Miniprotein binders against b1l550. Designs and how they scored, part 194

Target 1, 279 residues: b1l550
Amino acid sequence: MRLPEELLERARDIHSEAPSHRIKLDRVGSFGLKVPVEFKGFLLLAEADVWVSLPEGRRGVDLSRQVEAIYELSNPPKDPFSLCREAAISLLEKLNYADSSGVSIRFDAPLQDGESLKYYGVEISSIASDEIINKIRVEILGMTACPCTAELIRAYKSSEIAATHTQRSLGILEVSTKAEHPDPDKLASIIERAMSSPLRTYTKRPDEGGLVIRSLSNARLAEDVVREMIHLFLEEFGHLPEDTHILAAVRSMESVHMHDIYAERSFSLDEIRKEISSH

## First folded at step 15 (miniprotein)

Design u21V
Fold by ESMFold2-Fast, scan of step 15:
Structure u21V (fold): chain B 279 residues (1-279), chain A 99 residues (1-99)
Amino acid sequence: as target 1 above (279 residues)
Amino acid sequence: SEEELERLADEFRELAERLGVDEIEVTREGNRFTVEAERNGVRIRITVEVDGKEIRITVEIEKDGRRIRFMYVITDPEKLEKYLEEIERIIKMFLEYRE
C-alpha cells in the first residue's frame, strides 16, 4: 500500500529536528550502492559509498538526496574518477548543513594480458570540504623469488640460474593528493615492475618457463620490492604536490612458511625528497 | 612558453563565456594567469600555471559564504580537454542548483 502524499504535510520533519544528544557525526550516508562505470572501454559494475558530515544540532541526513545525486551523475556510465570527484562536490553543494562530503568507489580493473584479461583492485575516494582530497589504492598480485635461498643453493650446487622458492605477492600503492587521481594502470605497472615478475591469467608451457626464469633471475626481498616501488613512483609521479601522501607495501605469501611477510613505508613527497637528498 | 600560456588563457576565457558569467577578468603574471568570473552570487577563480610541460590548474568556487578549492597537475597534455570538461560540469552544478 502506497501512503498518500498529503501525509507529508502532517508528519514531523524528523531529519531537521534536534537530536537526543548534541554530538557531531563524521560520516553519515549510503554505503554499498551498486553503480555502473566506464573504465578504459569496459562497462563495469562498481560499488560506491556516499556520505556527509552531520552537525551536532541536526538529527538526520537527507539520504534520498545522496542516492539521487550519485545515480544522476552515473547515468550514462562515466569514468569512475570523474564520477567520484563530481559526486563529492555535488553532495557538499546540495546538503548545505554538511561541513564535508565523501565518495568512495571500488572495482576490479581489467588489464590486457596477452589474449586474455587479468584484474587488479582499485579503490578511490574524494573527500570535499574547503578543499578536495583524492585518494587511490591499487592492489595487484605479482611473483617474488627469494634471494636468500637462491644464494644458499648457489653455494651448494654451482649453477647459472639459482633455484629458489617463488610465491605470490600482493603489491599495494595508495596515494592521497590534492591533485586529480593518478592513473591506476600506471600504478599497477609500477607494482608489477618492482616484482620479480608479473603473474599471468593464462600461459602455455614455454611462456610459463620464461616467466619462472625471469622471476629467478630477478630475486627480490619484500623490502627490495617496496624500495623499488617507491623509486619507480617518484620517477612517474614526482610532479604531484609536495604534501601528497603515499603508502607502498607488499605482502608476500611465502611458499615455505605458514605465515606471510609484510613490508611497508608511508611518506609524503616532501619527506622522502629530504631523506633521499641526505645520502 | 608565452604562446602556450596565451592559448590556455583564451581557452579558459571561452569556458567562462560558455558558462554565461557576467564579469570576466583575466590577469597575467609571469608563467601564470588567473581568470575571475561571477554569476548568480557564485564567484569563480581559476589559476593556471605552466612549468615546462606541466600545467597546474587551481579552481576556487565561492557560493553562499562557502569556498571550495580543487586542483589538477597535468603532465599529459591529451588529458587537458577532459579536465576542462569536468571543470565546466562542476561549475554548472554551482550555477544551476536550486536554492
Scores: ipSAE 0.762, ipTM 0.907, lowest interface PAE 1.1, mean pLDDT 86

Design u21W
Fold by ESMFold2-Fast, scan of step 15:
Structure u21W (fold): chain B 279 residues (1-279), chain A 99 residues (1-99)
Amino acid sequence: as target 1 above (279 residues)
Amino acid sequence: SEEELERLADEFRELAERLGWDEIEVTREGNRFTVEAERNGVRIRITVEVDGKEIRITVEIEKDGRRIRFMYVITDPEKLEKYLEEIERIIKMFLEYRE
C-alpha cells in the first residue's frame, strides 16, 4: 500500500522540530547499507554506514538525503576510497545543519595468490568537518613459527633443523591521516612480509613443505611481527603527515594453547620518530 | 622539477577554467604554487608543493562561512589524474547546491 504524497502537506515536519532535550548527538545516520564498489578490477558488494552530527536544537536527521548522497556517488560503482571521501563531503553539503559527517565502508579485498585469490579485510572511513580525516584498517592472516620451541628442540637434538609449532596469526594495520587513504594492498604486503610466512589458498602442486620450511627459517614472536610491521610501515609511508596515527597489532592463534597471544602498539609518526632517535 | 611544477600549474588552471572560474590567480613560489579562484560566493585555494617525486596537494573550499580543507600526498605520479578528477567532482558539489 502506498499513501498519496499529498498527505505530506498535512503531516508535521518532525525532523525540524525541537527535541525533548537540547542535547547534541555525534552520529545519526543510515547504517548497514549495501553498495557496489569497484576495487582493482573487481566489482564487490560492500557495506556502508553514513552519518552526520545533529545539533541540540533539531529533533532529527533527513535520512533520505543521506542515502541519496551515497547512492548518487556509487552509480556507476567506483573505488571505495573516492566514494568514502566524496560521500562524506556530499553529506555536509546536503545537510547544512550538521557540523560533521562521516562514511565507513567495509569489504573483503581480493589479493592474487598464484593462480587463485585470497582475501583480506578492509574497513575505511572519512570524517568531514573543517577538514577530512581518512582512516583505513587492514586485517590479513599469515603464519608464525615459535622461536622458543625451535631453540629448545635445537638444544635437545643438537640439530640445525628448527622444529617448532606454527599457527595462524592475524596482522592488523590501522592508519588515520589527513592525507588520502593508504593503498590497502601495500598495507597487506607489509603485514605479510612481517610474518614468518604468508598463507596460501592453494597451488597447482601441493607445496606445504616449502611453506613450513619458510616459516621455520623465519620464526617470529608476535612482538617481533609488530616491530617489523612498524619498521616496514615507516619505510613505505613515512611521507604521511607527522600527526598521522597508526595501530599495529598481531593476534597469534597459538596451536599449543586454548588461548591467543596478542601484541600491539599505537603511535603517531611524530611520536615514533622521537622514540627511535632516542636509542 | 620546474617543468613538472609548470605542467601541474597548467593542469590546475585548466581545472578551474573547466569549473567556470573566470577570475583565476596562480602564484608560484619556489617548489610550490597556489591557485585561487572565486565564483558565486564559493572560494577555492589549491596549494601544490613538489618535493622530489612527492606531490602535496591541499584544497581549501569556503562557502557560506563554512570552510573545508583536505589534502593528498602523492608518491605515485600515475595516481595524480585520478585525484584531480576527484577534486573536480568535490568542487562541483559546492557549486551545485547554491547557484
Scores: ipSAE 0.724, ipTM 0.887, lowest interface PAE 1.3, mean pLDDT 85

Design u22K
Fold by ESMFold2-Fast, scan of step 15:
Structure u22K (fold): chain B 279 residues (1-279), chain A 99 residues (1-99)
Amino acid sequence: as target 1 above (279 residues)
Amino acid sequence: SEEELERLADEFRELAERLGYKEIEVTREGNRFTVEAERNGVRIRITVEVDGKEIRITVEIEKDGRRIRFMYVITDPEKLEKYLEEIERIIKMFLEYRE
């Protein structure tokens, strides 16, 4: 049953009323929306959050207009980057009381892995005000091997390839920029190339042996991986605006410990170039 | 190249024409050009700069006392068409919202 539309003429407009306390809210919106997106030839199920700022003099936000906006822009499914930017702008245009708007979209991205697929995590957002800030976070697992233990074993047994412990490590790159979102496949590639070796969805024994040998021949500390990620990032994305902010991090799930090792560096392109030039 | 700048300037002028702008000002300066137009209270300013294989596009839209600015830094020329289409869709939103 649908209530008569004449009730809208008699009902109070609650959202436009003064609030109980004159306090600005930074983000008010619809969170956890399921949205289809088209990513590099794949139709994927993504999860979206949509929000706007709410001024101190207004009681509430029109949430139905937020949901309608993103669903209209997502039919037919389109690439999540354009969807993110267009939806953030659309919200700011439709809800004129807002100082800012934002959209965040999360999904697992497929990556070709021999004859199979593997997946890495992607979260993108666009925040619109008098400018648009685009953010992306990529997370992908790789393998690291400990160089310290490798050196001790080599000294002890004098072998060509020293035995050492290997472990899964999670690589993380976050980028916040005024330019378009960086390609997540390129960010994932940077992370994997910085690791001792990539991980795979499926291996047979000869392939598995090859990955282990690659990892052992390319042993790296979490600190080494972060530095290599930054180096590779600058080679691929050094053209971005100077105020672009990056977080590079590695969480190593140490096979010889009950705890993880973590290394990170946050920086702007301006900061890191000045630092590197000072030796 | 000068030929590339001329082609790009024409593409952006045509984009503004498709959006219904009639008084379109295109200004060239070295390796860049700017397209400016106004229609129905929506003012646009698009600046395009070419440096080798890199194309920098800055879009400014002003409507009802609010101004928004966004940009692209394109190193892969094959992505240009996609971003031109996105720019057109975004400007169209500002022209069509009249609630």
Scores: ipSAE 0.672, ipTM 0.879, lowest interface PAE 1.5, mean pLDDT 86

Design u22S
Fold by ESMFold2-Fast, scan of step 15:
Structure u22S (fold): chain B 279 residues (1-279), chain A 99 residues (1-99)
Amino acid sequence: as target 1 above (279 residues)
Amino acid sequence: SEEELERLADEFRELAERLGYSEIEVTREGNRFTVEAERNGVRIRITVEVDGKEIRITVEIEKDGRRIRFMYVITDPEKLEKYLEEIERIIKMFLEYRE
């Protein structure tokens, strides 16, 4: 099981040796670690990746120190945002040869849905160097209804609420900022409000009918959803630093096609404010 | 407000004192203050700016020729205590870890 510690005195320090080629590596680390996290009253199993940069003159990274850093900070389980930031900083402190460190933590976040729960995807990262960059990506399914087909059917049948195809659409908001991570529940809320309607864990017939009518009355293109997500994001998070970068995207799994429709916009807060103010 | 700024300055001074800093410099300028201290080769500089309900905190830690900077932009005052605790834990890591 355990070899004598005296062997450490005789063994070469492989990690500190010169490599075969003097090439810097951007990310070297332990990936796919299972860690418990405390998220808004829930104890969840998350998956973590931890890494550091490796200079051109050093052969390897002390991987045991990476695992030690995240496990010391995750016991007892804590808020995954604090865990992410503190672990990235701890790695940089423990591994003095590194120029940068990073931590990513992924989990399914519970969201209250009437008397039950539904779940959405969260990935958070903190990258430490001379400064800390915090990233968060939120993905949640919603429903969209096609306004183009609705308009054609309305013209054909002269009805107030036209029949149209509906589909599940995946909404995506990704934020990279020098400030703390945005609240993922608020990001999920922004995505759902931009959709024709949110999805539910379950519905009874009268509630299901009402939700369908609501979505048909609020038909939106993928392009409409992305623009609305950006608008709502700016209302909620316009206070973030000007160099904050955002990706807003939607992937609509079109029920009438063999393929999906995708719409996306990447921007910095500085860029989007200049664009909007030019109107 | 002036009263809020004074209260925050005291909270950050107390944070530095809990970490064992004895020579703490607090500088005021308008709606902001800066707390500077050094102990065991770990230098900290914390700048706090108050604009209405928004609190901006920038933390800079320097140790062994390495400098790291991070910030918070707090719009919900209830989060302040949580971030003060996080700042304290992070600085403590730099004070306690030796390679």
Scores: ipSAE 0.636, ipTM 0.868, lowest interface PAE 1.7, mean pLDDT 86

Design u22T
Fold by ESMFold2-Fast, scan of step 15:
Structure u22T (fold): chain B 279 residues (1-279), chain A 99 residues (1-99)
Amino acid sequence: as target 1 above (279 residues)
Amino acid sequence: SEEELERLADEFRELAERLGYTEIEVTREGNRFTVEAERNGVRIRITVEVDGKEIRITVEIEKDGRRIRFMYVITDPEKLEKYLEEIERIIKMFLEYRE
């Protein structure tokens, strides 16, 4: 039942009232919104969160203005990166009591894989205040092969191609920068190139055999993968501002263990260049 | 390089003109230029620096005592037009929203 509009004119403005406790809140918003986005010719269903900071003297946020902001900018569907940046700025403009605003958008990105498609995870955000910080996280599965077991089996059998265990490994690159979001396909490519081999959506037996042989011939520790990811990242994205922060990580779902192996490194571009140049 | 910088300066001047700015100041210094304009209480300052194939764009918007700064570091020239369109849309939001 729809109540009469005139009741809204006489009701208290709850959001503008003083709260029970004068405490600032960092993030207040609408979470789990479904939004269509256009990504490289695909219309995808994405999930978005939008928020603003709430000052200590104000009881609530105007949530309807948050939804309106992202809705207006997502119709017609546009690329999620522009949507993310524009919506964060729009929120600050529309909600003048806020010191900061933020938007995050999550989706599975299609990647051409021969005659088929495979998918990798993308999460982006834009946080606006006096400046904008853009963040992107890319996750994609690849294959790793254990060099330790390979060496043991080689010693046992004296064969050219050592048998070893292989497993799916999740590669992660997260970039936080004052510049625009990096291209997620380039980040996904860096991760896949750092692995023993990429994974495929569809393989016939000869292709599957080829992937396994490639992986066995390019055995890598989780630690090796992270170092290679950092090396490749610097080659591709060394032009970003020096205060750009990166997280490189891999989680290997070890086929011979009941647990996973994890390796990571966080760094700024300034930090890593000084480290590399000192050796 | 100098010719490319001049072409780029004209593109950003035209962007400001499309947004309705009439008092537009363009200042050139070495490998960079700055476009400054003000209309209806919205002041913009766009700084563009060219280094080889890399284009760095910094946009500053000031309105009602608030300032916001954002930037682009473009290594693929094909993406320039898309970011110019985004910059135009963002500035338009500040020009159109009052309350």
Scores: ipSAE 0.771, ipTM 0.916, lowest interface PAE 1.1, mean pLDDT 87

Design u23D
Fold by ESMFold2-Fast, scan of step 15:
Structure u23D (fold): chain B 279 residues (1-279), chain A 99 residues (1-99)
Amino acid sequence: as target 1 above (279 residues)
Amino acid sequence: SEEELERLADEFRELAERLGYDDIEVTREGNRFTVEAERNGVRIRITVEVDGKEIRITVEIEKDGRRIRFMYVITDPEKLEKYLEEIERIIKMFLEYRE
């Protein structure tokens, strides 16, 4: 049942009314929207959140206009990065009472893995005000091998390939920038190259043995992985604005402990370059 | 290169023309150019700077006393066309919404 549209002319405009309390809200919006996106030739189902700031003198946000904005821009499906940036700007333009707008989009990204695919996590956002800040977070699993135990076994056995424990480690790179979103495949590649070895969707026994030997020959502390991720990031993305902020982190799911090991570093490009060049 | 910078200036002037701007100012300053135009209360200022293979694009849109600024730092020239299309779509949103 749909009520007559003539009632809209007589009904109160609740959203434009004064609120019960004159309190500004930072984010008011529609969360958990399902949107199709096109990513590097794949049609993927993504989840989106859209929001705007709400001034202290206004009771509510036009939520239907928010949903219309993102769906209008997602038909036909487009790349999630352009969708994110365009939707944030569109929301700010269409909802003129807002000081800021934002959009976040989450999806699992396919990555070529031999003859099959593997997947890594991507979350992006764009926050618009007088300027746009674009954020991307990439998470991908890899393998690490403990160098401490490796050295003890090597000393004990005088062998060139030491036995040590290996574990799955989650690598994380998060970038916040005024420039366009970095390519997530390049961020995922940086993380995997910093690890002892990447993980595979499936392997035959000879390939599995080679992967294990590779990890054992390239044993790394979580701290080593974070430093290598930062080094590789600077080589690939040093062209970004100096005020670009990065988080590099590793969570190692230690096979010999009931708990995880975690290492991280947050920095701006300006900060890290001064640090590296200082003596 | 000078030839590349001139070609880019022409591409951005054509972008403004496609959006219906008829009073377009293009100014050159060394390795950069700026495109300025105004139509229906929507003022745009696009600054493009070329340094080797890097193309830096800054877009400013002003409408009804509000200004928004966003940028691209392109190191892969294949991405240029995609971002030009995105810039055109964004400016069009400002021109068409309550134009």
Scores: ipSAE 0.783, ipTM 0.918, lowest interface PAE 1.0, mean pLDDT 86

Design u23K
Fold by ESMFold2-Fast, scan of step 15:
Structure u23K (fold): chain B 279 residues (1-279), chain A 99 residues (1-99)
Amino acid sequence: as target 1 above (279 residues)
Amino acid sequence: SEEELERLADEFRELAERLGYDKIEVTREGNRFTVEAERNGVRIRITVEVDGKEIRITVEIEKDGRRIRFMYVITDPEKLEKYLEEIERIIKMFLEYRE
């Protein structure tokens, strides 16, 4: 049912009123919006959250204005990174009472895998105030093989390729920077190269055997994978501003345990360079 | 290179001209240049610094007492045109928006 528009002249503007309590709110917005995005030749359905800060003297946020801002920028569908940055800035311009704005966009990114596709997780955000901070989180599965059990089996049977347990491991790289979002395919590549082997969508028995042999010949602890991810990240993205913050993590879904193993390191580029210089 | 810096300075001057700025100041100093312009209460300051293959672009927009600063650190020169287009779209938002 649609009410007559002349009622708007008699109705109070609730959002512009003073609240019952003069308390600032950090994030008020529209969450779980569906937006189409164009990613490397693919049209994908992404999920977006948009928000602004709300000052202590204002009762509410114009939520319809937030939705209009992101939908205006998403038609036609565009690169989710440009959409994220532009929408965050647009929200500050259109909602002038806000001190800050933010946009987050989540999607599963396709990655060519032979004649098939595999997918990895991407979550990006842009938070705008006097400056803009861009964040990206990439998660992709790979395979790890236990070097401890491999060494024990080698001692028992003396072979060039020791048997050991293998498992799926989730690699995570998260970057917060004043520069543009890093390319997620490059972050996914870093994670996969740090693993014992990548995972495949589909393999036939000879290819599967080769993948397993590769993994067994490149056995790595979760700790080894995190260190390798950091090393490879610095080679690829050492040009980012010194105050860029990185989280590198691995969650290994251990096939011999009822629980997972987790390893992580958070650092800024400034911190890690000083650490390397001390060695 | 100095020739590359000159070409980039011209591209950013042209960007400001396309946005309707008629009072554009371009200042060059070593491996950097700054483009400053003002129109309809919207002031822009774009600083570009070239260090080898790396291009660092910092954009500042000031309107109605609010200032926003954002930047790019480009190592792949093929991405430059995409970011120039994004910068132009962002500045246009500030020039065209009315409450």
Scores: ipSAE 0.792, ipTM 0.921, lowest interface PAE 0.9, mean pLDDT 87
Fold by OpenDDE base, second read of step 16:
Structure u23K (fold): chain B 279 residues (1-279), chain A 99 residues (1-99)
Amino acid sequence: as target 1 above (279 residues)
Amino acid sequence: SEEELERLADEFRELAERLGYDKIEVTREGNRFTVEAERNGVRIRITVEVDGKEIRITVEIEKDGRRIRFMYVITDPEKLEKYLEEIERIIKMFLEYRE
């Protein structure tokens, strides 16, 4: 049912009215939208959040304009990075009362694993005001082998390659920068390289054996993994602006304990460079 | 790097022209150039710095008292064209939208 236009003319514009309490809101928008994106030759359905700030003198946001902004840019489907940046800017332009806007896009990114596919989780965000800040979060599972247990077993049974417990570990890299979003595949690669071994979608027997041996020969604490992630990140992305902020983290789903082990470091490029130079 | 800088300067000049901007001014200082232009109250300033294989592009757009600034740090030449197209689309959005 479409309401008669005559009724609309008589209706107050509720959104433009003064609120009962004059308070600015930081984020008002639509969460859980589904938008198509093109990523590495795949057409994916991503989840998206869009929002703008609301000034103290305005009761509500024009939500329809927000939704239109992102969908107009999503047809035809484009890469999620461009979509995110362009949509954030478009929101500010279309909703002129807003002093800031934001877009977040989430999906599982395909990653080649031989003839099969594995994946990592990605969240791409852009926040626009006088400046645009781009944020990307990558999460990928890997495998860690415990060096402590390995050392105990080595002491008990003299072996060059000691048995140890292995577990799944979730590696996380979150980057916020004034530059464009860094390459998510490179971020995923850094995480995998920082762990004892990557995970595989499928393994043949020889491959499985090799994967486990590699893990055992590269045993790492969760703390080791985070430090390695930071080291590798600096090598690959040291060219980013100095005020770029990074979160490096690992959650290890320990196989001998009922709880997880977690380690993280938050830092800016400037901060970490000063820290390293002081040693 | 010098040839690349000149090519980029020309490309951004041409971009401004194609989008119908007037008062296009290009200023060069060493490994950096700035393109400034105006159309219908929209002002753009594009600054490009070339350092070896790294290209830094900063775009500033001013309209109706609002300024937006964003930047790219390009280390892969294959991405340059993509970002140029994106910049064009963004600038065009400001020209097309009228309240």
Scores: ipSAE 0.760, ipTM 0.911, lowest interface PAE 0.6, mean pLDDT 91

Design u23S
Fold by ESMFold2-Fast, scan of step 15:
Structure u23S (fold): chain B 279 residues (1-279), chain A 99 residues (1-99)
Amino acid sequence: as target 1 above (279 residues)
Amino acid sequence: SEEELERLADEFRELAERLGYDSIEVTREGNRFTVEAERNGVRIRITVEVDGKEIRITVEIEKDGRRIRFMYVITDPEKLEKYLEEIERIIKMFLEYRE
């Protein structure tokens, strides 16, 4: 049952009241919203968080206005990158007490894999204030093979294809930029190309053998994969603003250890160009 | 390309016209042009710079003392129409929201 509108005349406006303590909050919002998005011909169910900053003099945020904003922009379903950018700006426009707003959207992106599909993780955000900062994180599994063990086996007994351990490795590329979000398929491609081999959703025995041989013939340390990802990123996305920040990382689930190996590098385009030019 | 710059300037002027701006100023300087317009207290300034195959678009919107700036760096010309549509939708939000 819906309560009468007349009650609004007598009820306190709790959100507009002064708080018990005059403390600014950085992020207040609605988290874990389910939103439909259109991604490269697919209709996907994504998960979204929306938030705004809350000034020290205001007790609460108009949460219903946040949900309304993203709902209006997601009907009909649209590209998640445009949705993210437009929703962040919309929140700032609708909630005038906020000095910043943000939106994040997470989904599993389909990627063509022969006659089937495989999936990689995508998380994007847009944070609006006097400028917009767009962030994208792509995670995809690949295979790595240990070059150290391969060289030891070659030293022990020469063979065309040296035996070594292989494992699944998670490649991560995260980009924060004032420009539009980079294409996630291109980021996923960079990660896969940096690995010893990509992984498949479906293989027959001959294809599986080929994948293993490729990995063994292209053995790479986690450190090698990170450096190659950075190199390939600069070739593809060197046009982004100089203050663009990148995180490149690999987490290798080592088959010969009870623990994982992790390698990462964070940098800005300005920083990395100066570093490379100093050699 | 000078021809591409002129075509782009016309497209952005038309975008402002579709949004209902009637006091539109377009200025061209070198490889750059700027579109400035104001309607109902909403000021826009769009700067477009062409450098080879790269198109840089900076959009600035000012309303009620608040200024927001965002940008695009386009290397794939097929993406241009999509971003023009997004720019138009964003500016329209500022023009239409009064509550």
Scores: ipSAE 0.777, ipTM 0.917, lowest interface PAE 1.0, mean pLDDT 86

Design u24L
Fold by ESMFold2-Fast, scan of step 15:
Structure u24L (fold): chain B 279 residues (1-279), chain A 99 residues (1-99)
Amino acid sequence: as target 1 above (279 residues)
Amino acid sequence: SEEELERLADEFRELAERLGYDELEVTREGNRFTVEAERNGVRIRITVEVDGKEIRITVEIEKDGRRIRFMYVITDPEKLEKYLEEIERIIKMFLEYRE
């Protein structure tokens, strides 16, 4: 059913009215939109949130304009990073009462794993005001092996490869920068290389044995993994602006405990370089 | 290199011309250049700096008293074309939208 256009002349413009209380809102928008994106040759279904700031004197936001902005930019599907940045700018341009705009896009990214695929989590955002801040969070599972138990077993029975417990660990890298979003595949690679070993979608017994031996020979504490992630990040992304903020974290799902172990460090590039150079 | 800067300056000049900017002000200083132009109330200022293999691009767009700045730090030269296309689409958005 489509109502006559003449009704627009008689209807109040609710969004432009004064609100019940003169309070500004930080984020008002359309959340949980399904958007197709093109990522490294794959057509993926992503979930997007779009929002703008709402000034204290305005009752509501033009939600239709928000949805139009992201869908116009997503047809045909394009890479989620360009979509994120362009949509945030578009929202700010189209909704002139807003001081800021933002877009977040979430999806599972395919990663080549031998003859198969594995997946890691990606969440990106772009927040536009006088400048654009781009954020990316990558989460991927890997394997860690406990060096403490390895050392105890080695002391108990002399062995070149000590037995120890292994577990799945979730590695997290989050980057907030004025530059473009870092390549998520490179962030995922950094996380996997910092682990005792990566995880596989599919292994046969000989390959599985090799993966376990690799993990046991490269036993690492969650603290070790975080430090290695930071080291590898600086090698790959040290070119980013000095005010770039990074969160590096690991959540180890300890196989010998009912609880997880967690380690993290947040820092700016400027801060970490001064810390490292002071030693 | 001098030749790399000149090639990049030409690419950004062509980008601005494709967007309909016919009066370009291109300024070079050492390892950087700046392209400034204005059309239909939309002012652009694009600064490109080359430091070894790193290309730093800063884009400023001003329209109706609002200014937006965004940047790229490119270490992989094959990504340059992708970001030039994104810059072009963003500027075009400001040129085509009207109140």
Scores: ipSAE 0.751, ipTM 0.908, lowest interface PAE 1.2, mean pLDDT 86

